# Ledger of designs, part 3: VHH binders against Nicotine blue oxidoreductase (nboR)

Target 1, 204 residues: Nicotine blue oxidoreductase (nboR), of Paenarthrobacter nicotinovorans (Arthrobacter nicotinovorans) (q93nf6)
Amino acid sequence: MGDTDLPCVTGVLLAAGAGKRLGRGPKALLPYRGRTLVEDAAETMLVGGCHEVVIVLGANAQAVCARANLEPYRIVVNHDWSSGMGSSYLAGDAAAHTKNHILVALVDQPGLSVTTVGRLLVSHRPGRISSAAYSSLDSPRVLRRGHPMVIDAGLRPAVASTVSGDAGARVFLRQKPWLVDLIDCSDESTGEDVDTVEQMYRLL

## First folded at step 18 (VHH; from r4 with S106T)

Design t5
Fold by OpenDDE, last read:
Structure t5 (fold): chain B 204 residues (1-204), chain A 122 residues (1-122)
Amino acid sequence: as target 1 above (204 residues)
Amino acid sequence: EVQLLESGGGEVQPGGSLRLSCAASGFTFSSYAISWYRQAPGKQREWVSYISSGGSTYYAESVKGRFTISRDNAKNTLYLQMSSLRAEDTAVYYCAREDEYKGWFTDYFDIWGQGTLVTVKP
């Protein structure tokens, strides 16, 4: 029975933002399902099949660590969080073993589910990027890439090389769309982020 | 009303140059990233170039070295300088506003222009 050395997957949860737009403190600490968004997302990633979870904190790292139970997870503090999401991504990427795939998620995506994570991991093809994809009410037949996404270990260096503070990894995805596999997760969520107070209330 | 309006399209010979403009109104232009897209007849819309609110620029491989994206925040205008134009550059060109603080990996464009036609032919 050939020990198929299945590559491990490191979950990278990006939670370094200040959450200033919402005005309710760091998004990571917003209440959700009797816990915090950061706790819920991290657990979802782990239960979904990630071998480990790296949580990237930044602006409110001290507060988040003090108020959330993050003991089961690896914490990375991005001190350059103000430069943009790119630096947070790079910090998370650097924390993952070079041979691991990474599943990247955002803390402000409460629609993340165990099923979505599992579906991406099972569907992932070597040398590719697997992205959760969602249809909209306005375009039910069109899938659009969203979060989370799995980046193959072999592609991580190339993605990282394109990441600059304010543009992020989206540039790589746009430059090489043929590397991206869309995994339909429309049945699990709308793929929307929590960016407004109205959105927050819809989730509560 | 939030609006983007493209202009500058036209017919040009291969090897020629053209400058497109995208005029923005109804929002704080300097706070947004903006991209150029194009759609050729019978083909899917493709990303051409991106400029962040901070001024970082990126290009599709197919246009790299030939196209230059820039912005004038004082004029609320985005530009695309195209040089060494090829037949395959023939398309309707669109500008699209992106909230760069939303989904880091998603293509979230909430506002599109109506497009301007660029035709490259002998």
Scores: ipSAE 0.483, ipTM 0.774, lowest interface PAE 1.1, mean pLDDT 88
Fold by ESMFold2, last read:
Structure t5 (fold): chain B 204 residues (1-204), chain A 122 residues (1-122)
Amino acid sequence: as target 1 above (204 residues)
Amino acid sequence: EVQLLESGGGEVQPGGSLRLSCAASGFTFSSYAISWYRQAPGKQREWVSYISSGGSTYYAESVKGRFTISRDNAKNTLYLQMSSLRAEDTAVYYCAREDEYKGWFTDYFDIWGQGTLVTVKP
């Protein structure tokens, strides 16, 4: 059942940020679809086909664990969260079995859907990165990389090495665009963050 | 008002050198990563180089070894030193402010200025 089997994939949900920009507390606990963002995102990753979900918490770990039902998931608390997203990514990557691909998502992307996760997992090819992508209103015929994305198990060390530098995963992706498959998900979500009161109210 | 203003473009012979500047205002320049992008006539925008808020530098494969990105936080200015210029480097060059969180692995890109034209003669 080679090309019809879904790969073994660990979902890595990055939820370590403090959430100060909205003035409402941690983004992981913002309401979305009748739940918290963190609960909705993690459930979506599992239902969409991830074998397990690792949630990386940080500044808000105590509050998030107290107010969200995270029992079905693995929790990693990144005490170095203030150093930036790189430390949270590395903590989640390290928690995933070395042989698994990882599906990486940010908690503040509220449009993550079961369809998007499933599409990426079905489309994923060995040795590649499968990135959800969205058309820009400015250039509607051009796809932009968004999230989530699947990082092949074989590429995880190279991505981790780049992330350990003073940049995000963006540099790996920009330097090696030939390794990235863009999977059109414009019909499912925009990939926009929940950064402002306006964006928050649009989600409520 | 957030502004990025590119300058330093012009016409050069193949093999020549040119330095581009990007003057930033309206935000805390030292807190942001900044990139250079370019757009050749009739082509899509292309990433050229990135410098983090901490000063680490990264380059597209096509320019590595020929271009050097740098920043002067005291002057709120980003630079791109270009050498060994080739015809394929002809483009309008733009600087763009990165968001280290939103653009961690997405194609987040804001274009503030009008760009500066670099023409490398055939």
Scores: ipSAE 0.508, ipTM 0.788, lowest interface PAE 1.8, mean pLDDT 83
Fold by ESMFold2, fold request of step 21:
Formats: C-alpha cells, sequence, structure tokens
Structure t5 (fold): chain B 204 residues (1-204), chain A 122 residues (1-122)
C-alpha cells in the first residue's frame, strides 16, 4: 500500500495573519479555485501526502471558521498572533504528534501544490530539513530556499528553540545550512506572497 | 529610490580588524531587518549576520565571536565590526534588506547593495 510507505507528516498551515495589507480581510478567506485559500491549501497538503493538517488561525479565527469548511483538519487558535509568525509556528508545532515530521506552509504562498508537497515527502531524508527551492531569474542555475519545507521530527525541538526570537526560522536554516536539502521545484511556482491587490488576481 | 551602499572594505593583516558600513536611503531603515552576506572568489554567496528591526542579532557559526553586527537608526546605517580576521574571510561583503514575511523561512531579499571588498593578506 503506497500511502503506508510515506513518512508520517503533520502539515502545519500558518494562517493567523490579519490580512489588512490587501484591504479585504484575512488572506485565509481569499477566493481560490471555487473555495477559500485556506481550504485549498489545507486540502493540497493532505492530498499531497500529509497524514493530517493543523491549521493555525489567529486574528480572524471566528470569521475563518464560519466561512470556510475546515472539518477535515485540526484547528489551533493562536491568541498571541500579533507577536509574529513565531508564535503561530510554535502553536502548530506543539499540536503535532512528537514523532511526526512537520511540513510547514504559509496560507498565501503560491508554491504550494500537490506535486510540490509529494516531491518533498518522497525526497525527505532522516535528520534533515527538506526545502522546496526555486531558481532565480538572475541566476537560473542557483536554487534558493523557498516554500514549503519539511522539518524532520528530530530537528523540531532545535527549530522551535530558534523560532522564539524575532528572526523567524531563517536563522536556524542559515546557521545550519549543512542540514538543509534543497529540492528543485522551479516548475511549480515563484514563491511570492499575495501582498497587493494586483497579486490577488493571481488567485482568480 | 531605495538604496544600500557598502563601504569600509580594504586590505588587512591576519588577526586584524575592520569595520564595514552600509548606508541606507529611500526607506524607513528602522522598520526593516538587515543582513550581511559575503561572496569569496569561486564560492556561492554566504550569509554572515542578521539584525532584526528590534535589534536582535544573529551570526553564522563561522563568524560568531569575531564579528559584531549593529545598527544606528538615527544615521540609517548598518555596521559590521570584524575582528580576528582570517584568510578565509576574504570576500566581497554585501548588505541586504530582509523581507520579514516573505523570508520567514525562505531565501528572499528585495534589495542588495553593490558590495565592498575585504582582503585578508596570506
Amino acid sequence: as target 1 above (204 residues)
Amino acid sequence: EVQLLESGGGEVQPGGSLRLSCAASGFTFSSYAISWYRQAPGKQREWVSYISSGGSTYYAESVKGRFTISRDNAKNTLYLQMSSLRAEDTAVYYCAREDEYKGWFTDYFDIWGQGTLVTVKP
């Protein structure tokens, strides 16, 4: 059975932001492919091979739960969302079973696809970080770390310790680059956020 | 027009010290995290140090204890104090403005400086 050959992975979808930069409420509720962005992202993680998905909500948790169908997923409400993504990551990490790897995604990142999720999970090696990576236009043969990424269960405590600062997970990854495997996903996305009204049309 | 301009590079003896500056213009400097990177001949660009908008500092293991990043928000200037310099520190040093959200765990930067050369003599 093919699904039992995949590692046990909790998808952690960070969706706690207020979304005010777009002027239309939380990014989690932006329309995408006939549903909300949060519904599409969470299903993508599950179909791609995560055995469960934890969705971390914050600023607009009540509105998101009222307007999105999130029944297949576990919901964590981070009441400390305004302190930054670090607290949301830690809330999702704490909700994941200690033996599982974590696949971390942000709700508004365009690089999340079933293909990307599946590729990371198949490529993942024990004791490592597996990061989707993309070539840049000015250096097309050079991969840059992007979204999403898999954190091995054994590295979760070290990453969590680093994330408590205000620099995000970037510090752990930059201090320990030998632990990071870059997985080429250039065929799938640019890795840009949905930050502006113009970029919102990428979701229509 | 957003701009970052590095200065303070030069030649130095092994074990010596040097201070790099990065002058920022065209944006609210105090609101952004900033990094130093370096690129030695024939090598890929390598992260050196990061300072958050709140002033928290972080370092690559290869420079920890020898380099100090700091910022002067009144002068819109980032600094890298380099001490105990070694031949392997020879590189072009760049400052880069970080995007806090896009770069939370990605290698994303929106602006780079032109670089300043540091040469540590054999």
Scores: ipSAE 0.521, ipTM 0.784, lowest interface PAE 1.7, mean pLDDT 83
Fold by OpenDDE, look of step 18:
Structure t5 (fold): chain B 204 residues (1-204), chain A 122 residues (1-122)
Amino acid sequence: as target 1 above (204 residues)
Amino acid sequence: EVQLLESGGGEVQPGGSLRLSCAASGFTFSSYAISWYRQAPGKQREWVSYISSGGSTYYAESVKGRFTISRDNAKNTLYLQMSSLRAEDTAVYYCAREDEYKGWFTDYFDIWGQGTLVTVKP
């Protein structure tokens, strides 16, 4: 991409976790909408407007690749997945072109929609971070930062510098809250992840 | 019962030092990240510092270079060493347990202490 080109957006789907809490294998392979969570999320990101999607795998990379159709997407295997989600983020970040924005999503966020992705991309302002935000029934007037999140290309190095194996971008966001724009996506999802069996069944 | 209990607060002069402690019980302390928060009178609660389960430390810009977060897993205790204290550091300080697995971008604190008051005044 030349300097005169509009920046593209690389979707980074973090799916490197072992899914130990759920006890049903890797979350990436959980059934959802007639396919797997990883397939659904990746397609949603692409259809939502990402120019490409990088899927970061880890604990069960071989199994996920064998069982899910991930042909349309770029696969990155984080061999240091056990160190934490930070290393997975860094792996995904490194796979994206330096001039691209990144839209970071988690595979265990089944509430991710094409509309949400599109909304974030359209609403994104240069030099900023655009975060999906969700209200709750208990607090309908309060938006809380959630997933996914668009990180401006210019901020990616700074975010990466704050990320370690077991610490994530949440720290950066705490340090520089003024860089974050909350995009209301409460109409699309609750912003919750799947981390219990009960939650999983609700989605099936 | 899962619990965090802050201590060490008190009155100190500007430029002084104070060490806060947060005693954890009822859970595997070493497996969790812990943050310090503070709330000044009439202000919103703000993040102060964070230490991961792996020992990575982070600070708000306002306290960087002055505060040091640390943990003793053998004692199930979190610490905040505060130095060069300023009037604006006056607040109730809270420790909060963070679930590092609950999202990469979100703040998920499931347990809070009762807080300890730090007052910086001449």
Scores: ipSAE 0.501, ipTM 0.778, lowest interface PAE 1.0, mean pLDDT 89
Fold by OpenDDE, last read:
Structure t5 (fold): chain B 204 residues (1-204), chain A 122 residues (1-122)
Amino acid sequence: as target 1 above (204 residues)
Amino acid sequence: EVQLLESGGGEVQPGGSLRLSCAASGFTFSSYAISWYRQAPGKQREWVSYISSGGSTYYAESVKGRFTISRDNAKNTLYLQMSSLRAEDTAVYYCAREDEYKGWFTDYFDIWGQGTLVTVKP
């Protein structure tokens, strides 16, 4: 990929968590739309326009690989998954070409849609971070940043440098809010993750 | 009941110092990250400082070198030591409990204090 070419976007799907809160195994393997969450999310990212998709696994990597069809995607296993989401992010980031933007998504957000991914990619501005944004029923006029997010290739090193096991990239975003463009995706999802039994049942 | 309660606010002259406290109750304080936010009149709420459950600290550029965030887990209390205060620091200061396990790029604050007013005035 030449410097004059439009940068590609690598989808980075973070799916390394143990999913302990639900008590039903890794979130990656939860059933959704006749598949698993990890399959659905990864396909959504690819169909949405990512050049490739890197799936970062961790706690149950073997089980996930055995039970989900992940053949079309690149798999990275984060052996340090227990240290936090930061290590998973770094693993995914490292797997992406240095010249690529990355679209980072979480496996436990079933609201991710092809439209959302496409909207972010089309709306992305060079040198910036494009974040899906969602309004709530309680605050319909207020957009809040959510997932997924597109990080410009040029910003990836800076983001990575701020990553710690417990703080993550939140701090970077808080320190440099002017780099973040909010892309309204309220029509596609609420932006919430699946972390309760009740939420899971809504998906079934 | 889960609660955060800020205290220590008041009026101070420019260049002065003030120490805010945030008392936590109803939850395992040591397991949570906590942030300070502030909101000036007519302005949006802005992030000030963050301390992780592990004790890592971070600051907004506007307060770096002047503010120090700390925590005493034994006392279930968060602190914000403010020095070299400026008129621009005038705001209601809030502490907020953050769920470190939700998301990674998003802000998940589920509990907020009522705030304490800091006025920097000549």
Scores: ipSAE 0.508, ipTM 0.785, lowest interface PAE 1.0, mean pLDDT 89

Design t5
Fold by OpenDDE, last read:
Order: C-alpha cells, then sequence, then structure tokens
Structure t5 (fold): chain B 204 residues (1-204), chain A 122 residues (1-122)
C-alpha cells in the first residue's frame, strides 16, 4: 500500500523590498485588516494549507521583526536584497526542504486569500507549476498569469538556475510555458499588487 | 504619448537575415525592460526575446543562437537581429514594454507596438 507521501508545501513570502515607491516604509508593515501586510499574508498562506511559511526579509528586516508578530513563521534575512527579487527568491528557496513544493507569494498582494492558496494547492499537478490566473474587465475570457504560484519540488532547481537579475522567474515561465497550469482565481481578486497609494486606501 | 513603433520587417529568403527596430517615445527608455513577441497567422502570440533595463538578455529556445536582442538607450531603440531565418519565423513581430517592478512572476506588458511583418519565403 504505497504511502502516497504527498509532498509538503512550504510557503515562501517575499517581503525583502524597501518599498521605495510608496514612500511609507516597507510594504511589509503597511496596515491591513487590523494588522500588517506581512502578518496577513503569512497567516493566509498557513491557513490556506502551507505546512510552513518562510518569510524572506531584507530591507528594514529589524524594523519588520520588531513591529510585526512573526513568531509562528520562519524568518530568513536576505542581506543581498538590493540586488533584486531574484536573490530573495533564492534565499527563500534555499530555506525550504528540497523535497517540498513551494508556494511563492509577494507581500504586496493584499488580494491573497485562503481560498486562492487552497485552490492552488489542491489543483497542483506533479512536475508542474501552478499559477493563479486572473481575467480582466477588458478581456474577461482571457486568463493571465499572476501571483501566487506553486513550484513543484522537482522544478525548483531548474527555476533557481534561471533566476538572475531583474527578470527573475519570468524568463523560466516564458521559456517553458507548457509547464504552467493556470488556476482561475478571478473570483477572489484582481491579481493586482499594491503599487499605488490609491490601491492602499482601497484596502483600508 | 507613450509609444513603441516597430520597423524593419519585410520579405526574406530562408537562411537570410533581417534586423528589426523598435523605436520608443514618451517615456524613459533606459528604465524599462522590453520584449519581442511574434504572432504567426492562425497561431498564438509567442515570446521571442527579452532584454532587461540592465541589459540582461534572454531568448526563446526556438530562436536561441539565431536571434540577438540589443538596445541603444541613447537612441531609445530596441533591436532584433535575426539570422538563419526559417519559414516558421514568419510572423508579425511586436515589441512590448515591461514594468520590471510590478510583481516577479507576472508578464506585465503595458505598451505594445503595432507590429512589423516578417515573411520568410523562397
Amino acid sequence: as target 1 above (204 residues)
Amino acid sequence: EVQLLESGGGEVQPGGSLRLSCAASGFTFSSYAISWYRQAPGKQREWVSYISSGGSTYYAESVKGRFTISRDNAKNTLYLQMSSLRAEDTAVYYCAREDEYKGWFTDYFDIWGQGTLVTVKP
């Protein structure tokens, strides 16, 4: 009776950016739902079904740790955060067990929901990448790749090898689109990042 | 007005070469990554090549070793040098501006050119 040892999934929350665009400090500490974005995102990932959550910090790591309750989560500090998102991804990837899948999310995605996380985890197929996908008002019948995404444990080394500079994992996904399964999450959010003050206020 | 304008398309024989240009205006060209896409008749649009704002280059497997992407920031122009052209390279070629700062996994192209037709035929 082959113990189908379902691989565990490590949530990797990328929160190492300085948040320079918003000018209000690190995005991780922005208020959301009575707490911080980083707390909300991490909890969402855990409640959504991740076995553990690794939070990758960088810029203002000390401040984030001091102001947010991150006790339930594993913290990784990327000291090379200024080199770009790639180094943060690699740091998070390295912190996850080699046999685990990883669910990668960004801290500046307030639309992340327990349902989205659960949907991705349940829908994930071995040897593939499962990406949240969203339709737009302009193209309601077209799904576009968004965040978060699940990377199969077997693909993690290949993805990591392509992570360089500012292109990140985008290049891998473009080079091998047939490995990507789009999971419709249009009912949960728009898939947009919090990049503007207006967007932030909509969340408050 | 933010604009991308492709040029350099035309007819070429198999094995031939062609250089496409994408002229950018209305924005700080050097601050953006740009990709080439192509769409053949009756087929889906496919990614061809990418160049970051920092100058890093990437290619689809189908064009690797044959195509070269480059940029001249002083001229606000993106280039695609195509060599060893094949019939399957026939398509309308588009350049697209990418916001490198939006997300990490998403394809966020906010501006597209009108395209230039490349026809590879005997």
Scores: ipSAE 0.470, ipTM 0.768, lowest interface PAE 1.1, mean pLDDT 88
Fold by ESMFold2, last read:
Structure t5 (fold): chain B 204 residues (1-204), chain A 122 residues (1-122)
Amino acid sequence: as target 1 above (204 residues)
Amino acid sequence: EVQLLESGGGEVQPGGSLRLSCAASGFTFSSYAISWYRQAPGKQREWVSYISSGGSTYYAESVKGRFTISRDNAKNTLYLQMSSLRAEDTAVYYCAREDEYKGWFTDYFDIWGQGTLVTVKP
């Protein structure tokens, strides 16, 4: 195996939701630092070291493509987005080359930075899940699994087979915790979601 | 206010059975996934079981075949039927409300109960 035979990483950005929790349009189009949230997240994954980024769209896919510059990325439209996050995950997983690891991110979840992405990729070990993890003020020595995560190419079939429309990947991870490496990224995130009017104000 | 209240804990003999309840209030119970967790003295809190808003059930390997999670949406109540209890099951048991989206692959939950103690005698 030569230098170019090493596994690549496909970023899989899940952005298919309608934004119902905020009571507004799709979260993918929320303004963030002079552009949309989806543009910022996808660029972060690419700059952080993913060899390509697959963006999974669903609700409002046409509007997202019209309003965001997604030219550098691959777009997958999941027509079954309403069945749940599992269908979006499976669509993104299927679009990634079978030999690649995937780095999975949700467009509206905290912890995605160039540094976090790079740290996960550098720390990743074959046959494992590498998950960004965060501690809180209340429990500073306790890391909790967070966002994003790297799924080794060898584990992608097993994760896909355990994914359902209503349980997500959490069951695989909770049943096989010995496969998960927690990578401390507490210095890179506050852990806040974009779920409230106050949080939306901070995006402006 | 959003609240989860566990009950039904107590002492049991090895091989015995116990049913825990978790009463939910202040939210639309049927719209949320709920988990049971447990914490033995000096140990980290451990996931036990998960039931989705749609009723799908999942278990940690250590309890599969012995514990059954269920929900009664009309009574806003989550249950854990425990059978074939062993000393290693001694712990405080907690219910926790899950967010099916935010916790799709993260350990995210926003509300815990106060816990109920289960003691399995030597």
Scores: ipSAE 0.560, ipTM 0.814, lowest interface PAE 1.5, mean pLDDT 84
Fold by ESMFold2, look of step 18:
Structure t5 (fold): chain B 204 residues (1-204), chain A 122 residues (1-122)
Amino acid sequence: as target 1 above (204 residues)
Amino acid sequence: EVQLLESGGGEVQPGGSLRLSCAASGFTFSSYAISWYRQAPGKQREWVSYISSGGSTYYAESVKGRFTISRDNAKNTLYLQMSSLRAEDTAVYYCAREDEYKGWFTDYFDIWGQGTLVTVKP
């Protein structure tokens, strides 16, 4: 009975960056759980309940497509990737059917799991943003907005109009906090970045 | 060492004005977005204002029209001009350096200042 209760959602996976922070080429191709990071993230979004997944590539799109099996997913190449994350977000948003909610994920951020995706989709309320949120043992009563998030179809135009390469979606979320539901996902992840994931892989 | 140091806090009457400063050192200040946050006793830290590296400014709805964020890149200093102050503005004010990528839609910061206290008299 799960599928009759789930919203119609396009997963938007932002994977356009050059990976310069790690110094090892595109983060999308980092090994993770027996596959590339981009393959794992996209499959997680699809299995977690997204109707389809749009992957936004940029700096290394040709290399990523050559080395990852992305056949099940829809690919958008953002040639303006160097202007910042805003252009990648807008490219993915534009590719999603206007009536769908979108679940936005960054390829190189933690917190993306089948359970987290499913929880966001089940918890989502009309007209709102549903954001995975995490607490720490040091501040167990404080949820902090994390990754990933669901943007209601009705809010997509407002988010798109406020997105910029300098401020990102953070400005919309900070200016309209009453539209944001924080969904506790502390049991699934701490919200650490890919630099930490790479170090865990090296220790294996 | 990367550092942020707030100053300019103090006591002020309702309706009054105060200017906070945040002195930055140890990094290329002009390349980073910076925010002001505040924390009142017993409350969570809340966002106040943001200025991008390019100078674009953004405000929480509760302070819009009353507060002005600005930066002087030659002096590596961030400012918050506060006007029409109310009792609800009483808090410790912090500046924080933003991470453009990690914090694109999450609550992520790599460096905070130590804070400066603003008290608006009853």
Scores: ipSAE 0.552, ipTM 0.809, lowest interface PAE 1.4, mean pLDDT 84
Fold by OpenDDE, fold request of step 21:
Structure t5 (fold): chain B 204 residues (1-204), chain A 122 residues (1-122)
Amino acid sequence: as target 1 above (204 residues)
Amino acid sequence: EVQLLESGGGEVQPGGSLRLSCAASGFTFSSYAISWYRQAPGKQREWVSYISSGGSTYYAESVKGRFTISRDNAKNTLYLQMSSLRAEDTAVYYCAREDEYKGWFTDYFDIWGQGTLVTVKP
């Protein structure tokens, strides 16, 4: 029987990558919807229902801060960003209040919508992980977990303990699949990230 | 052509050992993480083990302490050393290539082998 008072949710936006494969600088600064990916994603998380948004920067953090309007958000710079996404996650996790759930998103997924964020937050069950899930054209009946996902406050320590630079939370999810609830968001996006020049241009 | 090819499966008694191999071709093996999966008859496919491109290893709880994943990048080959085998380990074992850079939370398995059958019975 759920309490009437819902716990707070901190949005954690991972934007520390260099975007090496794309070769167009940090993905955070890619133009999207008349602004930058990082601005759009952060606003989407906030408007979607997160109580606050922590943006984890790394590669080109100075440039990102100089070129993007990030005033409404908390900025954390991961100086160990080159070690992998794990360190960025940990930095974001550490910035969130221990009692809060976290909604973790990646900056290179422009398909993130207010609806998706809201759906995850409303659907989240205590003690669980709620993951956006998407079907593909090839497998329309098969949902695959994607971004973003909500990690229950109670599970954050356990997830953090398994995080590594190159494997990260995906391993935890595989080890504990019964903790993961898939929330169908196929109507909002394909769940794909931007990692090619062609994908970038599709956003313009 | 990009492909993965499993081998080494067979019949073994409980408590026995078996070593599976996954031969990779058509791509830069060292740049990818690889996982072992297995599927028993009438059951869903389940994750068994993972090795990152950097060599970090992880295991499902059901096989931890009994299975060892490793890779030889020079030979473009993934291995799964199985020991203390149990009846419940009976399954078709698959190797799957994963792109680690596609997402931090998501599974991006773009190539699967055909599988090799492991049967554990007296």
Scores: ipSAE 0.482, ipTM 0.769, lowest interface PAE 1.0, mean pLDDT 88
Fold by ESMFold2, last read:
Structure t5 (fold): chain B 204 residues (1-204), chain A 122 residues (1-122)
Amino acid sequence: as target 1 above (204 residues)
Amino acid sequence: EVQLLESGGGEVQPGGSLRLSCAASGFTFSSYAISWYRQAPGKQREWVSYISSGGSTYYAESVKGRFTISRDNAKNTLYLQMSSLRAEDTAVYYCAREDEYKGWFTDYFDIWGQGTLVTVKP
């Protein structure tokens, strides 16, 4: 489990959302590449080099555990999921060993592939945030922060403090952009069109 | 239609003050976090300030202590009070609605205003 030459990283997979607006049940259970989204994402994180994967579940925890094979992973049930994404992040962060970096992913966001995870882990520098980044069609020479990202173990307390302030990780990244390394993943994808995935989830 | 309309820009002397407004329509304003961004000529758009749906405020280091973000949910209006303005504050200022999920840690926005120009004289 994991390559001993790679940094010790806990994958933190945020999968606590209710999925009510989809009308298809929880997003974690949507079919994807022959499994559920949650199974595919967790395996991708593990195969890509995370030492372990912590899956944060919420409103749908019982249904997800009943229908997905999550035995290889650690499960955290966030009973405070309705307060927002921050509580799920904090629950996953708290479950990760304090010495490990964390690789943060949201269960249905694009960019999560074995190659992307591996590239982030190999490229990661101590004391920094390593973010997968992608060029846009209208600015092909400009990289934008994307999904997923690695938070250095030393930065976890500072990120957690900002997340507790009801702003999400975005504010930490915006206030301290010099701590963020953009890792070019434009040549790699999960095979998903961001607009197509977004349209499915945004237009229900 | 979801819309954000900025106003209040203009020309000021160094050290002067301006108040920008952003009128929101077509969505439940009180449920969203909103940011101010700015773009100087020839530069990338940069973040200025953020206010959560609950009213928590955050600022870029370059504007802390000089700018104050606020919101009036009854008027569906976001404000940016700018003081102690400097030449480097010259830019087009935009308000942007935050996406809670997609933008939690990525550079993603689903709506922007058209911008209002602030010019600080040399």
Scores: ipSAE 0.512, ipTM 0.791, lowest interface PAE 1.8, mean pLDDT 83

